# Designs tried in a protein design chat: VHH binders against q96fz2. Part 177

Target 1, 269 residues: q96fz2
Amino acid sequence: CGRTSCHLPRDVLTRACAYQDRRGQQRLPEWRDPDKYCPSYNKSPQSNSPVLLSRLHFEKDADSSERIIAPMRWGLVPSWFKESDPSKLQFNTTNCRSDTVMEKRSFKVPLGKGRRCVVLADGFYEWQRCQGTNQRQPYFIYFPQIKTEKSGSIGAADSPENWEKVWDNWRLLTMAGIFDCWEPPEGGDVLYSYTIITVDSCKGLSDIHHRMPAILDGEEAVSKWLDFGEVSTQEALKLIHPTENITFHAVSSVVNNSRNNTPECLAPV
Key: E = the ipSAE of ESMFold2; O = the ipSAE of OpenDDE; V2 = 0.75 times the mean of E and O plus 0.25 times the DockQ between their complexes.

## First folded at step 10 (VHH)

Design O38 (framework vhh_8pnl_2; at its last look DockQ between E and O 0.51; V2 from the best seeds 0.00; counts 0 for: pae E 2.4 > 2, unsure alone 61.1 < 65)
Fold by ESMFold2-Fast, scan of step 10:
Structure O38 (fold): chain B 269 residues (1-269), chain A 120 residues (1-120)
Amino acid sequence: as target 1 above (269 residues)
Amino acid sequence: QGQLVESGGGLVQPGGSLRLSCADAGFTFSDYDMGWYRQAPGKERELVARIYIGGSTNYADFVKGRFTISRDNAKSTLYLQMNSLKPEDTAMYYCAKPYRYSGSTPLDYWGQGTRVTVSA
């Protein structure tokens, strides 16, 4: 997973993340650094994406089931990194393999601190290798969307114009992430950065790409992944597996250039 | 969370220019894709121009080369610079979000409009 769409305006995104805490109280996540949220139809590694994480990471004695929403840099910079420039990190930390997560120091250490987050997106993009050439076909991959009272079912057969109207009640993709906090040695603000955990592709996606992000399907899975105060690392890792509850459609090559930031990036072709 | 308020319309002769403004009282203006639409008497409302959150623009064929859409996120204001105006451009012009989001009210989605008349 190397490219996503997360274009909802901040207020709409916040409402889409409504949740219940452990006591059954309906809540909206509270923002950290809301001015740094940058919506986009075409987010690449090194850009910021919104993530959900437990309030207990910021506030001692907070209810670990309460949620913060914060923009974080995509591409985990380990807390122990000694150079002044994060771009000099030799390892690609955009993704973290589920099968080796407890073997890699960059991921094992933040996991031990409970630094689990849920990465939010409209969906993600993958490029299918075309047989006989080195050209690739991009696809937009997202949760199946439920038909609303006034909108039709969302599918590959819908025209590009109809995709402008689907964002009411869009179900955000919720991906399992790990984050870390890095303090620049020469001073400056603490950098919060994350990686997306990846698993083997499900049967439905295997013809597009061999790997997929670990998707947390439903509020129970999201709550358990975030709640590091009550759910151990071992229990949380049981949530990390392929899912078949996913759909997709082919998109145009407009998405290939990460500078293109328009609805055309995710519209069906 | 804020109402869109259009201004800058008026009467101008063919070949003239006008600059429309749309002010958003909300604090999340920079997060929204924005558009200009128009409605001539007896016709359906049609898209004139869009500007996306990344700054790229899209125009209806009938205004390409004559109109320029722009935004000032610090001022929460959307603009439409209209040059080489034609009688066919006569319409009520509306500022709007290109698509509706959950929880939007009709007042937050569409502005009240500003009238543009192009005649001798």
Scores: ipSAE 0.491, ipTM 0.759, lowest interface PAE 2.2, mean pLDDT 86
Fold by ESMFold2, look of step 11:
Structure O38 (fold): chain B 269 residues (1-269), chain A 120 residues (1-120)
Amino acid sequence: as target 1 above (269 residues)
Amino acid sequence: QGQLVESGGGLVQPGGSLRLSCADAGFTFSDYDMGWYRQAPGKERELVARIYIGGSTNYADFVKGRFTISRDNAKSTLYLQMNSLKPEDTAMYYCAKPYRYSGSTPLDYWGQGTRVTVSA
């Protein structure tokens, strides 16, 4: 799970993240550092993507069910990292395996501080290795979308006139993540960065790839994962499992080059 | 009132050129894929050109080679350079954001339009 699409405009994304707090009040998440949001059809590690996290991380007495949305760096930089350049980190923190999360210091420590986040995307890409060749077939993988009569689907997205119908009321993919806060040793702004928790693939994806992101399917799962004030680490980890509620289609090799930021990256072939 | 304002339309002779502009008062212009659409009297609106956040473009078949879509994110402005204009290009031209809804919330979709008339 090393590539996503997260292309919606900031204001569209914010409205798609409408939620209810513990008291049943309808809210939108409050942005932090909105200028760091860079929408793209082709996000890769080291880029910033929006995540949801509890307001309690920022405000001493806040309601832990209230949500902040903030761009964070993909590729967790542990708070204990001593070098001045995050690219010198010796190990890959793009993903965190669920079966070893409590054994890895890079993930166990922030998780113990309640540093859980929900990573947002339109969907993610995975590459299927074709047996007998070194060629790889990319797929775009996402939540099933509610179809309305005459609404667009990704299968119709190659028509310029229908593109906007694809994304109307798009259900964002919500992946379980862990974040950490790193203070550069020479000073400067605190770096917020995240990892995506992975699990074994569900049956529907097993022919594509053996791992998948841990997907939080529905508001209850999202709320429990975020609410570190009321939901313990032990209880939150019960939310981490594969889901069959997923769909996909093959895409062209345009997505292979992470510099290609175009709807062709996710268009069906 | 809409947040998109088109300008640059007018009367032009066949073979002439016009440059349309669309100003967006919103603070998030650079986040949006954008498009130009047109509607001739008695016809349905149709896509003319689209430009995506990564800079790639799409053009309707009838316009290829004659029109160029571009954007200036610093000025929050979308452009359509129209060359080699034909009488068939006579229409009201609209700037549009491709996202008509977010969640269940309707969004402003169209600008107010600017008229292009191509005649001798």
Scores: ipSAE 0.508, ipTM 0.789, lowest interface PAE 2.4, mean pLDDT 88
Fold by OpenDDE, look of step 11:
Structure O38 (fold): chain B 269 residues (1-269), chain A 120 residues (1-120)
Amino acid sequence: as target 1 above (269 residues)
Amino acid sequence: QGQLVESGGGLVQPGGSLRLSCADAGFTFSDYDMGWYRQAPGKERELVARIYIGGSTNYADFVKGRFTISRDNAKSTLYLQMNSLKPEDTAMYYCAKPYRYSGSTPLDYWGQGTRVTVSA
């Protein structure tokens, strides 16, 4: 996963992240550093994206089932990194493979500390290789959306004309991530950064791309992944697997340029 | 939820200019794509111009370079500079957040509109 969309306004995003804590109380996640949120139809690594994480990471004795929403840098910077510039990291941390998560120190250490997060997105982009050509067709991949009374059944966007109606009560894609905290050697603000865990693609997506983000489907999966106070690393890792509960549609080549930031990026062609 | 308030409409001669403003009393103005719409008597509401969160703009075909949409995020204000106005541009002009968000029912956020009349 090298490109996502996350363009919902902060207020809409917050409401879309409504949840119940372990006591059954309806809650909205509180923001940390909301000013760092920059909505975009075309998010690339090194940009900031909003993630959910347990309140317990910030507050001692907090209820670990409570959620915080925070923009973090895409591309995990390990806490042990000693260079002054995160861009000098010599290995790619945009993604973490599920099969080697426990083998790589950069991911194993923060995971062992309970630093699990849910990366939020409208969806993610993947490029299908066209047989016989060097051309790639981009696809937008997301959760199936529920039919609103006015819009009919919206499994996949079927037409550009109906696309605007699809965003009513949009179900956000929830991807499993690991985050870490890095303190610059020269001082300054602590950098929070994340990696997206990837798995082998489900059957439905396999013709487009062989890898996909580990998607946490449903409130229970999201809650268990976030609640590092009650759910062990071993139990949490059981949640990491391919899911067939996705849909996708072809989009224009506009998304190929990371500078393009318009609805055209994710609109069906 | 913030209320959008349009201003700057009025009577102008053909070939004249107007600058419309839309003030958002809400927060997170910068998170929204914004648009200007218009509705002439007996006609359907139509898009005039859109400005996206990335700063890109889109205009209706009838604009033909005469109008410019812009935004000031610090002031939470949307603008429409209208030049070379024509009688056909006479309409109620609305600003909107094209976002539909609802608890139970989709809601569109529209201003009350500002009237533009182009007449000799």
Scores: ipSAE 0.780, ipTM 0.887, lowest interface PAE 0.5, mean pLDDT 91
ESMFold2 (binder alone), look of step 11: mean pLDDT 76; pTM 0.765

Design O39 (framework vhh_8pnl_2)
Fold by ESMFold2-Fast, scan of step 10:
Structure O39 (fold): chain B 269 residues (1-269), chain A 120 residues (1-120)
Amino acid sequence: as target 1 above (269 residues)
Amino acid sequence: QGQLVESGGGLVQPGGSLRLSCADAGFTFSDYDMHWYRQAPGKERELVARIYIGGSTNYADFVKGRFTISRDNAKSTLYLQMNSLKPEDTAMYYCAKPYRYSGSTPLDYWGQGTRVTVSA
């Protein structure tokens, strides 16, 4: 997974993340660094994306079931990285394979510290390689959405009113991530950065790509992944597996260039 | 009262120019794709121009080459520069945030509009 859409305005995104804590109280996640959130239809590695993580990471005696939402850099920079420029990291940390996560120091160490997060997106993009050619077909991949007559489907010939409604009840994609905290050796703010855990693709996606992000389907899975105070690393890793509860449609080549940032990137063709 | 405030409309001769502004009192302006719509008396509201969060723009065919949409995120302000105005451009012009809240009171706000009249 190397490209996502996360375009919802901050206030809409916050409401879409409404949840219940361990005591059953309805809550909205509390923001850290909200000014660093940059919505986009076409997010690539190195950019910031919103993630959910436990309040206990920031407040010593906090209820570990309470959630913070924070923008983090996509591309995990390990806490032990010695160079001054994170872009000089010699290996790709955009994704983390589920089968080798406990073998790679860059991922095993933060995972052992409970640094689990849920990466938020409208959906993600993948490029289907057809017939051994260099030309590929992009697809937008997302949770099945609840259908209503008033919401309309994305990619219809929409009036402005209908386009406004397409996102009203959008179910955000919730991907399992690992984050780390890097302190610049020359001083400055601590950098929070994440990687997306990947698994073998499900049957439904196997014709598009051989790998998929580890998707946490439903609030029970999301809460267990985030709650590092009550859920051990071993138990949390049982949540990491392919899911069939996913849908997709083909999109235009406009998405290929990460500088293109318009709704055309995810519109069906 | 709404959070969007349009200004800059007025009476101009054909061929004239106007610059419309839309000020957003909210803190989330930079998060929104922003739109200009217009509505002539007795007609339905129609899209004039859009500017996306990434800065890309899109225009209705009837204004291409004449109108320019832009935004200033630091000032939370949307603009529409209108050149070579025609009598057919006479309408009330509205600034719009297209997104709505899920599961609560809708926060999409159209503003009050600003009147543009193109006449001799």
Scores: ipSAE 0.011, ipTM 0.459, lowest interface PAE 9.3, mean pLDDT 85

Design O4 (framework vhh_8pnl_2)
Fold by ESMFold2-Fast, scan of step 10:
Structure O4 (fold): chain B 269 residues (1-269), chain A 120 residues (1-120)
Amino acid sequence: as target 1 above (269 residues)
Amino acid sequence: QGQLVESGGGLVQPGGSLRLSCADAGFTFSDYWMAWYRQAPGKERELVARIYIGGSTNYADFVKGRFTISRDNAKSTLYLQMNSLKPEDTAMYYCAKPYRYSGSTPLDYWGQGTRVTVSA
């Protein structure tokens, strides 16, 4: 996973993340650095995306089941990185393979500190290789959505008006991530950055791409991944596996250029 | 229930120190947050200190600065270091695993307790 859509306005995104804490209290996640959230239909590595993480990362006596939402840089910069420019990191940390996560120092160290997060998106994009050509077909991949009851309206599924109505009740994709905190050697603000854990593709996606993000399907999985105060690294890693609870449709090549940021990027072709 | 065994209680003078231990005979110690509770005669059982899996701690106001909770996952043992003990600390002290994240059903594991008496 190297491209996502996360276009909901901040208030809509926040409501889509409503949750219950350990005591059963209904809550909205509290924002950190909300001004850094930039909605886009076409998010690439090195851009900021919203993630959920436990409040306990910021407050030493907080209830670990309470959630913060914060924009973080996509592309994990390890806490031990000693150069002044994160873009000079010599290896790609956009994704972290589940099978080698405990072998790679860049991921093992923050994971051992409980630095688990849930990466939020409308969905993600993958490019299917077409046999015999250099052309690839992009697909938008997302959770199955609950159909809103049709109030007698005429529905052209491919119309922009129809897509706007779908966003009112959109179920966000929740991907397992690992984050780290990097302090610039020359001073400045602490950089929070994340990687998305990847697994082998499920049968339903195998014809599109051989890998997929580790998707946390449902609030119980999301809660256990985030709650590093209650759930050990070993138990949390049991949540990391392929899921079949996913759907997709082909999209226009408009999405190929990461500078294109329009609804056309995810509209069905 | 019955997998937790507390020890280390006793009689001490005001200003003294005690270290309580709680041994978990089970194989899942590192998978739970752990807590110390106490109960004085005629009073309700109250939280003294809690330690989460990640090492974060929470203390009751009446023990902050005097007590330190810690855990040793390799030994499956929870500790409570009690300094500057006061007569009002006199109670039966209990080790607990009061909640489990495995759905909405709380699991309640309590030890038999260890008695702490602070008196001249």
Scores: ipSAE 0.000, ipTM 0.144, lowest interface PAE 17.2, mean pLDDT 82

Design O40 (framework vhh_8pnl_2)
Fold by ESMFold2-Fast, scan of step 10:
Structure O40 (fold): chain B 269 residues (1-269), chain A 120 residues (1-120)
Amino acid sequence: as target 1 above (269 residues)
Amino acid sequence: QGQLVESGGGLVQPGGSLRLSCADAGFTFSDYDMAWYRQAPGKERELVARIYIGGSTNYADFVKGRFTISRDNAKSTLYLQMNSLKPEDTAMYYCARPYRYSGSTPLDYWGQGTRVTVSA
């Protein structure tokens, strides 16, 4: 997974993340560094994306079931990295293979510290190889959405009121991530960065791409992945597997250029 | 609770220029795609220009090369620079957010408009 859409305005994104804590209280996640959130139809590695993580990472006596939402850099910078510029990291940490996560120091160490997060997106993009050509067909891949008689069209050129109906009750894609904290040797703010765990593609996506992100399907899976105070690494890793509860449609080549940031990137072709 | 407020309209001669402004009060301007629409007497509102959160722009064919949409996120302000104005550009011009999200008030996608008249 190397490209996502996460375009919802901050207030809409926050409401889409409404949840219940372990006491059954309805909550919205509390923001950290909200000014670093940059909504986009076409997010690539090195950009910031919103993630959910346990409040206990920031407050030592917090209820581990309470959630923070924070923008983090896509591309995990290990805490042990000693260069001054994180862009100089020679290893690609955009994705972390589920089968080797406990073998790679860059991922095993933060995982052992409970640094699990849920990466939020409208959906993600993948490029299908086409026979007899170097051209690839891009697809937008996302959770099945509940259709109403008013919604169901993405990319309609109707009035503003009609356009927003697709997004009012959009179910965000929730991907399992691992994050780490890196302190710049020259001083400055701690950098929070993440990787997306990947698994073998499910049957439904196998014709598009051979790998997929580890998707946490439903609030039980999301809460167990985040709750490092109550759920061990061993138990959390049982949540990491392919899912069939996913849908997709072909999109325009406009998405190919990561500088293009318009609704055309995810509109059906 | 935010509201869109347009300004900068007026009477100009053909070939003249105007710069419209839309001030956004009390909401997170930088998070929204923004648009200018217009409505001529007796016609429906039509899209003039869009600007997306990433800075990309899209224009109606009838204004391409003459109008420029821009935004200043620090000032929460949307602009429309209109050059080479024609009598056919005479309309009420409206600032809009393309997305409305249910459950918040005001759910106002539109400002009150600013009038542009192009006449000899």
Scores: ipSAE 0.013, ipTM 0.452, lowest interface PAE 8.2, mean pLDDT 84

Design O41 (framework vhh_8pnl_2)
Fold by ESMFold2-Fast, scan of step 10:
Structure O41 (fold): chain B 269 residues (1-269), chain A 120 residues (1-120)
Amino acid sequence: as target 1 above (269 residues)
Amino acid sequence: QGQLVESGGGLVQPGGSLRLSCADAGFTFSDYDMAWYRQAPGKERELVARIYIGGSTNYADFVKGRFTISRDNAKSTLYLQMNSLKPEDTAMYYCAAPYRYSGSTPLDYWGQGTRVTVSA
């Protein structure tokens, strides 16, 4: 997973993240640095994307089931990185393989500190290799959606007009992430950055790509992944596995260039 | 920083009511969760009530059913309606914008407090 869409306006995104805390109280996540959120149909590594994380990361005695939403840099910069420019990190930390997460220092250390987050997106993009050609076919991959009026799920056969109507009640994709905090050696603000955990692709996606993000399907999985105050690293890692509850459709090559930021990027072809 | 200004405290008899207000002079009020805390002499500051940007509320067990938190984003003002007051509610009451940030730096937006005394 190296490209996502997260285009909802801030207020719509916030309402889409409504949740219940441990006491059953209905809540919206509180924003940190909301001015850094930039909606886009075509988000690439090194840009900022919104993530959910536990309030306990920011306040010593906070209820660990309460959530903050914050833009973070995509591409984890380890706390031990000693150079002044994080873009010069030698290693690609856009994704973190689930099978080696406890073996890589860049991921093991923040995971041990409970630095788990949920990465939010409309969906993600993957490029299918086409045998006998030099081109790849892009696909937009997302949770099954309920159509307006709750008559059924949206799909590739629906008209562009029907796609415009679905955003008001869109179910956001919730991907398991790990974040870290980097303090610039020459001073300045702490940088929060994240990586997306990846797993082997499910059967439904295996013809498109061999890997997929670890998707947290439903509020119980999301809450357990975030709640580092009550859920241990070992228990949380049990949530990391392929899921079949996913759908997709082919999209235009317009999405290939990350500078293109229009609805055409995710429209069915 | 103390850009928040509380008012409405006073002396009231048990069973009485008071309405506290907290006015903001200069931040984007509608973008933040707001809360009321209280502190009795010699005790730690404790959360009384919280209101989130979406309008949902949370109350400490000891005030549920008696206190109501509300906000007016157009007036940049937070309120706490206190009914059926008890001597145990006697404290200095503070409003706060908890967990505000400027970049990575937490912002400490507390008022100076308003005193509530419940006695005969």
Scores: ipSAE 0.000, ipTM 0.134, lowest interface PAE 17.6, mean pLDDT 82

Design O42 (framework vhh_8pnl_2)
Fold by ESMFold2-Fast, scan of step 10:
Structure O42 (fold): chain B 269 residues (1-269), chain A 120 residues (1-120)
Amino acid sequence: as target 1 above (269 residues)
Amino acid sequence: QGQLVESGGGLVQPGGSLRLSCADAGFTFSDYDMAWYRQAPGKERELVARIYIGGSTNYADFVKGRFTISRDNAKSTLYLQMNSLKPEDTAMYYCAKAYRYSGSTPLDYWGQGTRVTVSA
């Protein structure tokens, strides 16, 4: 889980995140640092991605069911990190294994503070090992999508015009994340950074890769993961498991280079 | 849609140059893939050039080497530099703002168009 697509424009992304608060009120998440959002077909670790988190993290008496959307750095920098350069961190915090999350200080401490977030993406990429070669086949992996004009789900065999229409009502992938806040020792703005929790791959993805992100399937799961004011760490961790409600298609090797940022990165081959 | 405004069209002789501009009054310009389309009288609207959010560009075969698409995110403005203009370039030129990943005509945001006429 080291590469994603999140290319929707800010206004389209915001509407795709429409939700209901605890009182049943329809809402859009409120932005923090919207200018740091950089849409891309090919996002790698250390770039910023949009995440949802509870408003209560920023306002002492806020309703914990109300949501903020904010860009955060992919690759968690722990609050206790003492060096000036986050790239000097001795271990990779792009992903956090679900089975050891309570054993690793970098993740256990922010999790204990309720620093849970939902990482947003169009989908993510994984590279399948091909037998008899060192080359890998990339796949784009995402929630099943409903066709705009026809009943049924979008698939790799559908016409290009049907794929173009799907973005109008795209169901964003919602991955369970943990974030932390780091204050640079020399001063400057607080850095918000996150990690994606990973689980064993579901049966449907096992031939592509042995691990997958912990996907929160539906608004109930998303709401419970975000609401650290009402949902304990122990209860929230029950939401972390493999998901079968996922689909994929093969993509071209264009995606391999993280500098390539075009629609060809996620187009079916 | 009403927030895109094209300008820079006009009458020019064959071999001449024009620079088209498209101003986005609505903000979020930097978040969108942008494109220039054109439509000649009695013909369908066709893609001329695209520029993606990452800066990569794509051109129709009939303008490669002659036209250059560019964007200024600070000014929320899209440009089309047209060189070596030919009579067959005569058309209404439309600015489009889209987030679709395929080459079909976007429906999301269109300008009113600016007319380019290439004749002696």
Scores: ipSAE 0.196, ipTM 0.619, lowest interface PAE 5.2, mean pLDDT 86

Design O43 (framework vhh_8pnl_2)
Fold by ESMFold2-Fast, scan of step 10:
Structure O43 (fold): chain B 269 residues (1-269), chain A 120 residues (1-120)
Amino acid sequence: as target 1 above (269 residues)
Amino acid sequence: QGQLVESGGGLVQPGGSLRLSCADAGFTFSDYDMAWYRQAPGKERELVARIYIGGSTNYADFVKGRFTISRDNAKSTLYLQMNSLKPEDTAMYYCAKHYRYSGSTPLDYWGQGTRVTVSA
């Protein structure tokens, strides 16, 4: 997973992240650095994306079940990185394989610190290699959306007008991430950056791509992944597996160029 | 978690040496700037030495050349090597870890202190 859509305006995104804390109280996540959030239909590594993380990462005595939402750089810069320019990191940290996460220092160390986050997106893109040609077919991949009495199920060949209305109640994709905090050696602001954990593709996606992000399906999985105060690394890693609760449709090649940022990027073809 | 446990304090004669240690039971030691503070009887707490995540150090003028701060991230432990101790170094010494991010709520943790007495 190297391309996502996360286009909702900040207020719509915030409401889409409504949750229940450990005491059963309904809450909205509190923003940190909201001005760094940039909505886009076509987000690539190095850009900022919104993530959920536990309030306990920021406040000593906070309830670990309370959530912060913050933009973070896609592409984890390890806390131990000693060079001045994080773009010069010699290895790609856009994704982290689930099978080697405890073997790789860049990921094992922040995991040991409880630095788990949930990466938010409308959905993600993958490019299917077609046999006998060098052309690749892009697909937009996302949670099944709730069927309503007037909108029907998303994925039907509906008018563009019906597709625009679906965003009002869109179920965001919630991907398991690991973040780290890097402090520049010469001083300056701490950089928060993340990686998306990947797993083997599910049966439903195997014809499109051999890997998929580790998707946290439902509030129980999301809350356990975030709650590093109550859920150990060992227990949290049990949440990391393929899911079949996913859908997709083919999209146009407009999405191929990451500079294209229009609804056409995810519209069905 | 944020419990810091200091050790190594004691009674020493002028000109002597002590090594203070501060063990962090938490999981985030390597992400924090670490510091030693001291508080003499009837005075306010003052910074003695700071070591940043990157390993750079900063010292109060009254300890430069005599004290050395160091950290072992693998052991989650902070040290203060104190040489050429003077009676005016007599104080309770506190370990602290400081977490700052622009726009974030500060997370500061303090130990309970270890006593250093310098007298004949």
Scores: ipSAE 0.000, ipTM 0.099, lowest interface PAE 20.6, mean pLDDT 83

